# Designs tried in a protein design chat: VH-VL binders against q9umr5. Part 4

Target 1, 268 residues: q9umr5
Amino acid sequence: SYKPVIVVHGLFDSSYSFRHLLEYINETHPGTVVTVLDLFDGRESLRPLWEQVQGFREAVVPIMAKAPQGVHLICYSQGGLVCRALLSVMDDHNVDSFISLSSPQMGQYGDTDYLKWLFPTSMRSNLYRICYSPWGQEFSICNYWHDPHHDDLYLNASSFLALINGERDHPNATVWRKNFLRVGHLVLIGGPDDGVITPWQSSFFGFYDANETVLEMEEQLVYLRDSFGLKTLLARGAIVRCPMAGISHTAWHSNRTLYETCIEPWLS

## First folded at step 1 (VH-VL)

Design b1 (framework fv_acimtamig)
Fold by ESMFold2-Fast, scan of step 1:
Structure b1 (fold): chain C 268 residues (1-268), chain A 123 residues (1-123), chain B 106 residues (1-106)
Amino acid sequence: as target 1 above (268 residues)
Amino acid sequence: QVQLVQSGAEVKKPGESLKVSCKASGYTFTNYYMHWVRQAPGQGLEWMGIINPSGGRTSYAQKFQGRVTMTRDTSTSTVYMELSSLRSEDTAVYYCARDSYGSGSYWEAFDIWGQGTLVTVSS
Amino acid sequence: SYVLTQPSSVSVAPGQTATISCGGHNIGSKSVHWYQQRPGQSPVLVIYQDSKRPSGIPERFSGSNSGNTATLTISGTQAMDEADYYCQAWDSSTVVFGGGTKLTVL
């Protein structure tokens, strides 16, 4: 009897993207109940992340209630940020493994085709003008836009990422930290050939400084101050880092070697 | 084919400095961290530090802090390790080795190693 | 500073199983990697992330890691396996190597 697995998709995504992942899980852990949440699919993935967190929370409650031994989360791309917030806002989650699959945990600062589609006249250097407005914060992608050259604007305007990372104060921060720390394992997956997540080390809580030099997780203020529990989790031995080269952004959920190396060991 | 090729053997006197090079080929140089590891004659492996070839950020083992400097040249896909104020105890084979991950994670392995550079420090 | 302890030498008869230990406080919570070094050669990765084999490494090499001890196991040991073996783990932001074990196949 394997613990149930809940899958949360990413930007412009749907449950169909995970057909190969479900096949792999069925082959290695037959009998596992896997639920891919069909919420905020396609264009609706652009809705504000706090709205998505509320909707996904309502969907996961009955699944967790039926599994007193615990559940696992596999959260892809933007979905990894949804899962970060779920683990913080839920007073009673029973998540064992939280598997973050190429998610921009410290944010995004890079030109992508998705951003060009939404904001075709803007380069990454100018997106702060749109994203850090009240209108811009109505779009999920702007909720985790992290311009290292306008950090003051990010800290003041980010309605989601700065709060979840404890980079700006929030009345619930202490409770969010306590809830997040109940997770059994934080499994971080990503790699240099992703091509979308910029910097790719954001999937491992690394990010650009003001000179666009990447500082890793252990050099981040959020880690050093233990703002939401990363330092505590690392000391507990609960953080797993599983990088893999040669995998593009849309292939993380359909690569068998990646699954066997980084995901399969954490699906008890 | 992934390969790391190091500069040739060096003979140095105490108080001098050394600079060893490590040229990478067969992969995207800036996507992987590089480590420097040394091995004194008949002794074990000793980690010296790590460099991120993308931004040039470095982290050194405490024992070498203040004496070691790691740099890179992205145009030639080459990493350098310079060790100053040499002592006879610095006689060793110096290896560059590629981290299988760019993070500097404590669970990542060194998947590709250079051939080693023998440095002899004697008066 | 974190320390990994290995026996300095292990001897085994051809065809027998060799085991090389790597002791460290709570090492079971860390990933352990193993390297083989033959005289005059660079180290070669033989086991990564506790128990996984790189392509080209024979199936007779296996690893485990729990509690305070990680173990490299070589079944059906052959003369070609004579080498120094090093365990390696990360502790925070630094790399730690064991002192090395010389495997002799008699």
Scores: ipSAE 0.006, ipTM 0.406, lowest interface PAE 16.4, mean pLDDT 88

Design b10 (framework fv_acimtamig)
Fold by ESMFold2-Fast, scan of step 1:
Structure b10 (fold): chain C 268 residues (1-268), chain A 122 residues (1-122), chain B 106 residues (1-106)
Amino acid sequence: as target 1 above (268 residues)
Amino acid sequence: QVQLVQSGAEVKKPGESLKVSCKASGYTFTNYYMHWVRQAPGQGLEWMGIINPSGGRTSYAQKFQGRVTMTRDTSTSTVYMELSSLRSEDTAVYYCARESPLWYGDLYFDLWGQGTLVTVSS
Amino acid sequence: SYVLTQPSSVSVAPGQTATISCGGHNIGSKSVHWYQQRPGQSPVLVIYQDSKRPSGIPERFSGSNSGNTATLTISGTQAMDEADYYCQAWDSSTVVFGGGTKLTVL
């Protein structure tokens, strides 16, 4: 039988968005038990990411316990960051494939429709004033806001992303790295036409330098220092990169060709 | 008041090009994706494509790829839809429609322009 | 390629319940939205995400979606409800509309 699949949604999203994905899984892997976690839906997706990690952790523990052969995670957009932290804080996870579906793994620095809706008068150049305050860190989007022009503020103020990426020291870093490295496959999906995730290469652990030139994963300090295990995973052959052009941010979970090419092969 | 105001009716000959404008007001223009939908006389609604006013990124329905171009001007809060190589079957009311930003992954239209009637005849 | 099928017309007497169907393969796995279009006017959103009403839409409008059929229900139908009704879903990378249903109240 196929391993169970757990799905974690993104910002301003809910389990409702994954009905196409469930249709595809049912067609190619009939009998798969798919649990789309209906926590932190819609507006509640703005809650601090550590709060979301705790809630999702409580939901996944019994699912993992009932699946001794392992489980797969499909984590969309912001949900991919929740899943990153989940894999680090759980001493006993049995995740085989972690499928990161257009998630800003190195952070976000871009003007998008949802950012303008939340902060209508803000530009990406000014959002650091809000996000890198204690109040701003109570919003999920600010937990992964990564302004390349204020890297000192990001490193000191980010309560979430800088910590899980090992960009700032944390007492639990060694344990988090050990836990994360238990994952079987890290499947990274994203593309240039996403339109929301900025830079789109953030989905592949690439990011802007101070001149807004994108440096890829292998040039990142977190990779070179192997802060949470990326270099080890790549050497093990456990990282899969699946970029695809022509897909907008809200279409990753509803595109059949994307599913067949990037997701289906990893749902043993 | 939140509103989408479109350019006036046009009469075109086969082979010509059409450019319809849609001016947004009463909300932040770059916060919402904009779509173009057309309706032939007495017929149903047909989706043409989408533009993100913030970055200018576009995606078009397969039927219109190669003939349609969508653009925007952030200084005037206006989106444009240009359709080339016009045929008589392009006679329709053309609507701009605003996508609600409240639910990612679920696409629906919460605000529509008044429509622009385009007649293509010899 | 994905098609949404609606009846071309539905007739009801004033005060009766009107039901408008929207058929599609496994449509219950998709979000369905409904638009009302009165003659000479732009479409107006009346139901979104299968069953939710926008602000200003009367409570007599309701929706459901399961299996292969989504349904718009109008209770206590009034003359002012005469209009064309369109269902809409997202499939892959495109917006799909049903063919439209003309509701006549007589």
Scores: ipSAE 0.000, ipTM 0.409, lowest interface PAE 15.1, mean pLDDT 88

Design b11 (framework fv_acimtamig)
Fold by ESMFold2-Fast, scan of step 1:
Structure b11 (fold): chain C 268 residues (1-268), chain A 123 residues (1-123), chain B 106 residues (1-106)
Amino acid sequence: as target 1 above (268 residues)
Amino acid sequence: QVQLVQSGAEVKKPGESLKVSCKASGYTFTNYYMHWVRQAPGQGLEWMGIINPSGGRTSYAQKFQGRVTMTRDTSTSTVYMELSSLRSEDTAVYYCARDQYYFGSGSYGMDVWGQGTLVTVSS
Amino acid sequence: SYVLTQPSSVSVAPGQTATISCGGHNIGSKSVHWYQQRPGQSPVLVIYQDSKRPSGIPERFSGSNSGNTATLTISGTQAMDEADYYCQAWDSSTVVFGGGTKLTVL
């Protein structure tokens, strides 16, 4: 028997997007109980990420409780940030594999169709004026907007990402780190042809410095300070990096080769 | 299959500059970081720096900062390493080496190495 | 600056187990890679990410990394294993190599 799998979708998404993923899991791990959480679908995915974390938390508690051997999380795009926070706020989670599918773990700084739909006249260089306001922080996409040219504003105004990454102080930081470290495996998936996540290395905890040079995870202060446990997890052998070229943002959950290479091995 | 082919041996005088090339084949050139590592005769391996062939971004070891420049040409799948103000202690075999992980995956391990370029700096 | 310390030389009889250490402050928190270099040849990656073997590397090569010491272990050592071995780790934005260990099989 296989551990249950919980799937968390992304921005403007729903459970229907994962039909191919469920088919792959059924083929390779027949009998696996897969629950795709049908919360914050479509435009409700724009609600503040802390609100989404609370809702998803309430949904995952009974699933984890009935699976004492553990569960796996597969979290797509924005959903990967929700899962990051879930693992930190839950003092009793029993997650074995946390599989992050092309999620902007260090934030987003790029012009995309999502951004143009919400803020059609804004360029990435000017979005900090909207996102780092109290009004802007009521939108999920602004909760992980990370402008490398206004890092001071990001650190002060981000109500979500800067806190879960330990880039800004929070009273619960020590507890959040302890909780996150209980995860068995952190499986990071992403690639250069994603076309939405900018820089794409954000899916692997890489990000722009002030000159827009991408620095990898091991060069980030959050890693060097071990703010939420990345350095400890890497030392434990618990971080898996699985990059793949040729996959666009909406195809991560429907590519068989990606599934077999990056996901299937972690669904014990 | 996957190969890195470097330019031939060179003899230089103190004060000159060198430029070594490394041509990649058998894989997607822009997907892997490229390191430059040197080895003085009878000595160990010394890291000089790294280049991302996709964007051309570089990071150099402190010791070589200001003297080394790494570039690439994506049309020919070639990386270059230029070292200026040569001294006799720069006599070494210079290697290019591909990072074993696709860039963005975080590793400085080197799975494919060029054959090396011997550079002799003498009067 | 961060330093990786290796013994300059290790001798082992054929068929016995060779152990090569790589010492560094808190090296167990870093990923360690190992290279084999035979005279006149380019280095060859034999272990990556502490304990993983690349395709083509014999099963008798293994690695570990904890605390302040990473270790390369070669079981059933053969004459062909005679070479220089280098450990390598990342520190801040710099790659660091150990000084190298000459393995002699006699």
Scores: ipSAE 0.005, ipTM 0.411, lowest interface PAE 16.0, mean pLDDT 88

Design b12 (framework fv_acimtamig)
Fold by ESMFold2-Fast, scan of step 1:
Order: C-alpha cells, then sequence, then structure tokens
Structure b12 (fold): chain C 268 residues (1-268), chain A 122 residues (1-122), chain B 106 residues (1-106)
C-alpha cells in the first residue's frame, strides 16, 4: 500500500485548507493515511520557526515510527521551511518525498497583505530594520525575510533561514546536511502567478541579487558550495522541479491539474 | 551629549533582590536598545540582556532567565534591571549601555553608564 | 553556545604595532565590535562593525574580520593604550564577549 502522507500548513493557515488535496489523494491513491498537522494554526503560525520545528518534530516522530517503509511530506508555503528544518534536525527521519508547495526556500522579499497587516507602515525596502532585530526574529515571517540589499545584515541576524541554508555556519551544520541528504526526493513546486512568494523562484532556490535580478539555484553559493546537499541531491537525480503558471498562492492545495502533474507522481 | 547615569552602590544579603536604575539623556530614548552587562571583580564582561524601550520587549541571557527583569519608564527615560535571589557570586559592577538603533542589527554599545557596584555578602 | 577566544595578554613596546585576535567559528560572517577598559573605568567602544571608528577614537585603531579571526590593530602604540580589550559579536539572540586581553605597553 501507499506510504502515509504528513501535511504541514502555512502562515495564518489551518488543516481545513487541505480538504481538496485530501480528496485528490483519496481518488488517486485510495487507502493512503493522510495526517494534516493541526499545530501552530492561525495566529500561532507567527511564532518563531525554531519553536514550530520543535512542535512539529514531536508530532511527526510517532507517525514516522509507525511507517518503517517511509512517509511523504507535503509542506505548503511557510510550512516548507518548517519541513526543511525537520529533515535537518531529525537523525532518524524516513521521508521519501518532500513536496515543497510554493515555499520561500531562499527567503521572501516582497510586499504582501500579510506583512502589511503585521507591519502596516513598513515597505519591503525598510522592513529589514524590524526583521533583523531580536524582536523581529520572534516572528516566523521575519525568520525568512531576505533583503537582497542588506545581505550582510541577513547573514548576521537571521536566526533561521541563513542557518538552515548553510549561509552562516552552525555547530550542527555537518549533521544537518547528513540528515537532509536522507530524503528520497525533493519536489519543488511554484509559479509566476503565485502573487505572494517574491521572487516566485524562491520556491526553486532562486533569488534576487543586489540588483534584484533573479539568479537560479545552480548560480547560488549555497548550491555551489553544496552547503546542505542540494548539489549532491541534484547529482543523485533526487530534485524534481515542477513550475506551473496560472496558480495563485492560496490555490496550490486545491488545483486538480497541479496535483495530477506535480504531486500525484511522488506519492508512492 | 549622550549620558547614562546609574543609581548608587548597594550592599545586599543573599536571597534579597536588586534593582538598578539607568537614566538616559541627550538622545531619543525610545529609538535605541539598552543593554545590561555585569563584571565580577577581576573578571570579564558578561551580558545579561537587552530591552527595547519603545515597546518594553526584552531578551535575557539564558543564565539569568527567571531571575532578571528589565523594564523602562518612557516618561523619565529610565531603564531598570531587577535581579532576584541574590548570591555571593552576583557581586559585580552592573552597567547599562546604549545599544544600536531598534530598527536593525548588528548590536554594539556606544555609550556606557558609570556602573553600579553591588556587593552581596552575609 | 557561541564562544569568542582572545589571548589573555599581549605586550608591546611604545611606538610599535599591537595586534589582538578574537577567534570564533565563522566570525567573518558576524559583525565584531571592540571595547577598551582602563582600570576602574567603564568600557569604551573603539571599533564597531569590524573596522569603523567612533568619533573621538584615534586613527591608530583599526579592525578587520575574516574567516575565523577578527583582529584589533593599534599602530604606534602609546602608554595610554594600556588597558583590557574585549571583542563582542551578536549571535542569534545574545551578545557574546571574548574573555578579554590585557595589553601591556612596556
Amino acid sequence: as target 1 above (268 residues)
Amino acid sequence: QVQLVQSGAEVKKPGESLKVSCKASGYTFTNYYMHWVRQAPGQGLEWMGIINPSGGRTSYAQKFQGRVTMTRDTSTSTVYMELSSLRSEDTAVYYCAKGDTIFGVPYYMDVWGQGTLVTVSS
Amino acid sequence: SYVLTQPSSVSVAPGQTATISCGGHNIGSKSVHWYQQRPGQSPVLVIYQDSKRPSGIPERFSGSNSGNTATLTISGTQAMDEADYYCQAWDSSTVVFGGGTKLTVL
């Protein structure tokens, strides 16, 4: 039978958002046990990402233990960063497919309604002043704020993204890389019409340079240095890229064509 | 121009609480972090924590978590550091120090108070 | 927890160049600041953001930071430079100080 699927939601989100995804999985892979984790819902999704990683870790351990054949992760938006860290901190994860659904893997640099709600007087050009403070790093959204015009501040202040990407050293970096490399497949999904993730290529490990020109994954120092294993995974044939146009940020988990093209093939 | 003036020296008994004040002048009090750093006799500098005077939000060194409380009064441009359950090893000079702007990092301390000597003995 | 390592003491003759190291894993990715403390006095910021001097600090003071070592350099060292020197960095949610270096000008 099919490996269990664990779903991790995004910012201001909950398990209810995945009702269509559950229907699609049931239609194509009947009998699959799907667990949508009901942790850090709504406003609690603003808590620091390392705190969320700890809570989600505690929730996934018994699910993975009951599935010796392995599990799949489907991680949406901010949840994709939680899953990145889970794969690194867990010495014993048995994840086959990690499906990253429009997640800002290299960070976020764009004005969105979420940021305007939380920091209404801030523009993307000055949000670094708040996000790269200790107070700002207590908010999940600031943990992956990546201002390409203040890269030195990002490297020194990011308590989460710079560390998991190996952009700043950590005592556990070697172990985190070894753990991450156990993943069977890294399935990256995103697209130009998302409207929230900026640049949208962040979902594919691309990001802005200082001139706001997007450099793709293979041009990133984290890839070239193989800081957490992207180059090794690509050489192994374990990275899948599935871009799709015409899908807005809140529709990735409810579009049937997206599911059939990008998700379904990786749910063994 | 910028000046930090701390309260006077104190002698405390083990188990008592300490509250040191630091009055700021010569700059916009709410725009800069305030740090607390101590130094035991003949020892190095030890960071205790930081407060954002604008919102009053604090972050403490793990060693002092549960014993230290930092507060501020924006009407008097004063920061307070309270340390409870005093032990003889808390004997030190306690400094307040003006940090960087609350809008960014990195954090450095450009102006320091004169220090408050606290002696804890029975 | 992150640790900054300094030599306990450095000795230099007047007019010579003193160098004080501050070792830390990948410290070059962090901003390093340096403080001077004379006996009985409060610390004084002498270098911030790796290499910048505050107003009032002589040009003899300079700093650098790369790889695993940050360095404070004092050229033409004078008797008045005799003091304890502390490096400092921000790591995640905490300030980290080096153990301090006693500079003796003999």
Scores: ipSAE 0.000, ipTM 0.386, lowest interface PAE 19.1, mean pLDDT 88

Design b13 (framework fv_acimtamig)
Fold by ESMFold2-Fast, scan of step 1:
Structure b13 (fold): chain C 268 residues (1-268), chain A 121 residues (1-121), chain B 106 residues (1-106)
Amino acid sequence: as target 1 above (268 residues)
Amino acid sequence: QVQLVQSGAEVKKPGESLKVSCKASGYTFTNYYMHWVRQAPGQGLEWMGIINPSGGRTSYAQKFQGRVTMTRDTSTSTVYMELSSLRSEDTAVYYCARSYSGYLPDAFDIWGQGTLVTVSS
Amino acid sequence: SYVLTQPSSVSVAPGQTATISCGGHNIGSKSVHWYQQRPGQSPVLVIYQDSKRPSGIPERFSGSNSGNTATLTISGTQAMDEADYYCQAWDSSTVVFGGGTKLTVL
């Protein structure tokens, strides 16, 4: 009776991280078929995002085909960007709720432990030198690196995020927008205590201007131009914003109160 | 059976150019970076540079910048390393080695057999 | 330029534990790999990402990496382990090798 749920994990993550989420869903929506995709786990999560999109697409097609009433997506961290692209490239997706758990939808610009592990000698202000090269764009984290002090380089070099956000032109942009707009609900979740996603408002399509002042979604050119459908979705009443304080980056999928408040209502 | 097979030994004179090949088999050629590493007789390993077979992007160690050129041919799954203006100090065994392109600081898990290049007058 | 420092030589009796150090400023924040090279042969990866073994490498090989020192440990050392050992790390977009350590099993 309940629509199937497909879960897409994040950077250096795997299906095991979602065991608590699965328990919560089973308690509130018993009988729900939940598939946590075991693709691009661990270091494979560093593969270019377009490669990950292709792999996840192949995995979700048969699940969607067996559920004519629709499916829900729960996509965590980097996985939220994979899901953004899936919804745009699939001409036939039947996603009802797309639940984005603390995903850097407008990009990432922050010195975090993950970044220091990968690039230990680089400060966030210098990563543009690596990320905005053709070589750097072969790593998923560079695909959504968004340096607000080098926005011209981001727009020219980003092979993924700038394209799916409609910040740079692409031949498929009109079709991607049409496909994305088929989604029933876009549920955005994030919060100030995440500690990894920088700025945390990126999870809600907010981002830094050149002075590192956060501008919210409604002030972004991608929203104002309706580049991929955010303004249309908001006007339709299809965007849900669910910020919650006190939750660290690795706890979004294992906090019961977060689940009951932000996720459970959207799992029909 | 993943394998990297390099071209045979060469003897060169100072001022000449060297071109070594490395043919990959047993895996998806474009999913791994290819590196060139050399070793002078009785000395340690010295990194020369990297090429991404997907797209052909290269990056070279500063010491070799201006003298080294790395290229690839995707139809034959072969990488080439060309070193110009050879000196006697360039006498070394030259290795190709792969690293997984999905993880930048990854290890060199497969190495070619090496190509001995002797530069003498 | 980033430098990795290894002892030039280490000697050990058969069956004993050999340890080979690789020193570098804040090396514990980097991913360290170890290669074994026998005379006239290509290097062989024996430890990757600080402590992981490739398929086919005996469990007597182990690694650690913390602070300013990475270490390759070979327990129950065998005569066949006699070789040169090199540590390797990435410094930004460049690759750095240690100077190499000759392991002698006497």
Scores: ipSAE 0.000, ipTM 0.410, lowest interface PAE 15.1, mean pLDDT 89

Design b14 (framework fv_acimtamig)
Fold by ESMFold2-Fast, scan of step 1:
Structure b14 (fold): chain C 268 residues (1-268), chain A 123 residues (1-123), chain B 106 residues (1-106)
Amino acid sequence: as target 1 above (268 residues)
Amino acid sequence: QVQLVQSGAEVKKPGESLKVSCKASGYTFTNYYMHWVRQAPGQGLEWMGIINPSGGRTSYAQKFQGRVTMTRDTSTSTVYMELSSLRSEDTAVYYCARGHYDILTGYSYFDYWGQGTLVTVSS
Amino acid sequence: SYVLTQPSSVSVAPGQTATISCGGHNIGSKSVHWYQQRPGQSPVLVIYQDSKRPSGIPERFSGSNSGNTATLTISGTQAMDEADYYCQAWDSSTVVFGGGTKLTVL
């Protein structure tokens, strides 16, 4: 029958946000065991991403062990970065489909309505000054803050994203790449009307250059150098891109058309 | 080592204005918010507002809106709190305090406090 | 306006455990921090983010936060712990302090 599905939520989110997704899966793949992880919920989602990776790792190990035919991951927003790291640090993961729902895979840079909520107009600051400090890196949102105008600071200070993307050297890089390459399918989902993820192409490994011109995945140094396996996965036919317009950031897990188009085909 | 050093005690008359300084050292001044908190004699702690030294943006508690102004000078790593139209009820010790982990909403905990500035407002 | 409620005073014998509560609606969903203030001195951070200790604060200080109550616990209470204790949280982009608790060690 169907492989188990593990769901990882995003920033300020919890398992309760996925009730529609679970309904869709039950309708199309009845009998699927779906586990929505209740870790780092709400404000705890602001904990450093490496701490979250450790906690989620401990939760997924027994689920993967009980499913020798493999599991699927559905990872939303910030949760997609947690799942990126899980696939790299686990020597024994058996993930078939990694479905990334509007996750800032190359980082976040922009003053969106959601970010304005975190930093009210009267208190908004230039995030690079805080995020690229040791205390700033104790917060998940700063772990993937990627200021294209201060790329030297990003490369030197990012404790998470620059390392997992292979943008800065790490002793474990070769092992992380080997582990990540075991994934069956990398399904990337996102769109121009998200309103939170900036640039929205970050969900597809595109990002701003120093002039704020978006360069797509194939023009990124991490792709060209094959730092963690994107070029190898693309050559293998393992990367699926599923952009959809008209979907806001909080609707990716509750839109039936998106589910049928981008998610359902990858839940074997 | 982090230090916050405040200006000395002041005696003011009702209707006058007050300006207290807080000089920071031992860290990168623009990387942390600075808050102002006061304490009336025998009373608890009362938050007045916050300033981001990097951009100079401020947010004040509703009670002080229109009377308080917070500014900074990045060349001297100093924050200022000015309170106008002083009343006898403004008699208090005024503290500057460094905000730590202010990424979420611009408000956080206070890891270092100045020594306090006693302000007495009397006719 | 959000309010944090503390008992006005708590008394404990030396060596015993003191507990100071901080009540607030759904306070368990917020980060709570605790400050110690001795007469004539500035407040000192003793617990941050519910349960973490700053460098230099002894392990006998601990914190918890769930539901509608955050708690500061001081085990093996010493005379030097006699002080006022304030809890602090933030709500709607503003800082809220509890009214303070005077800890007496006799």
Scores: ipSAE 0.000, ipTM 0.396, lowest interface PAE 15.3, mean pLDDT 87

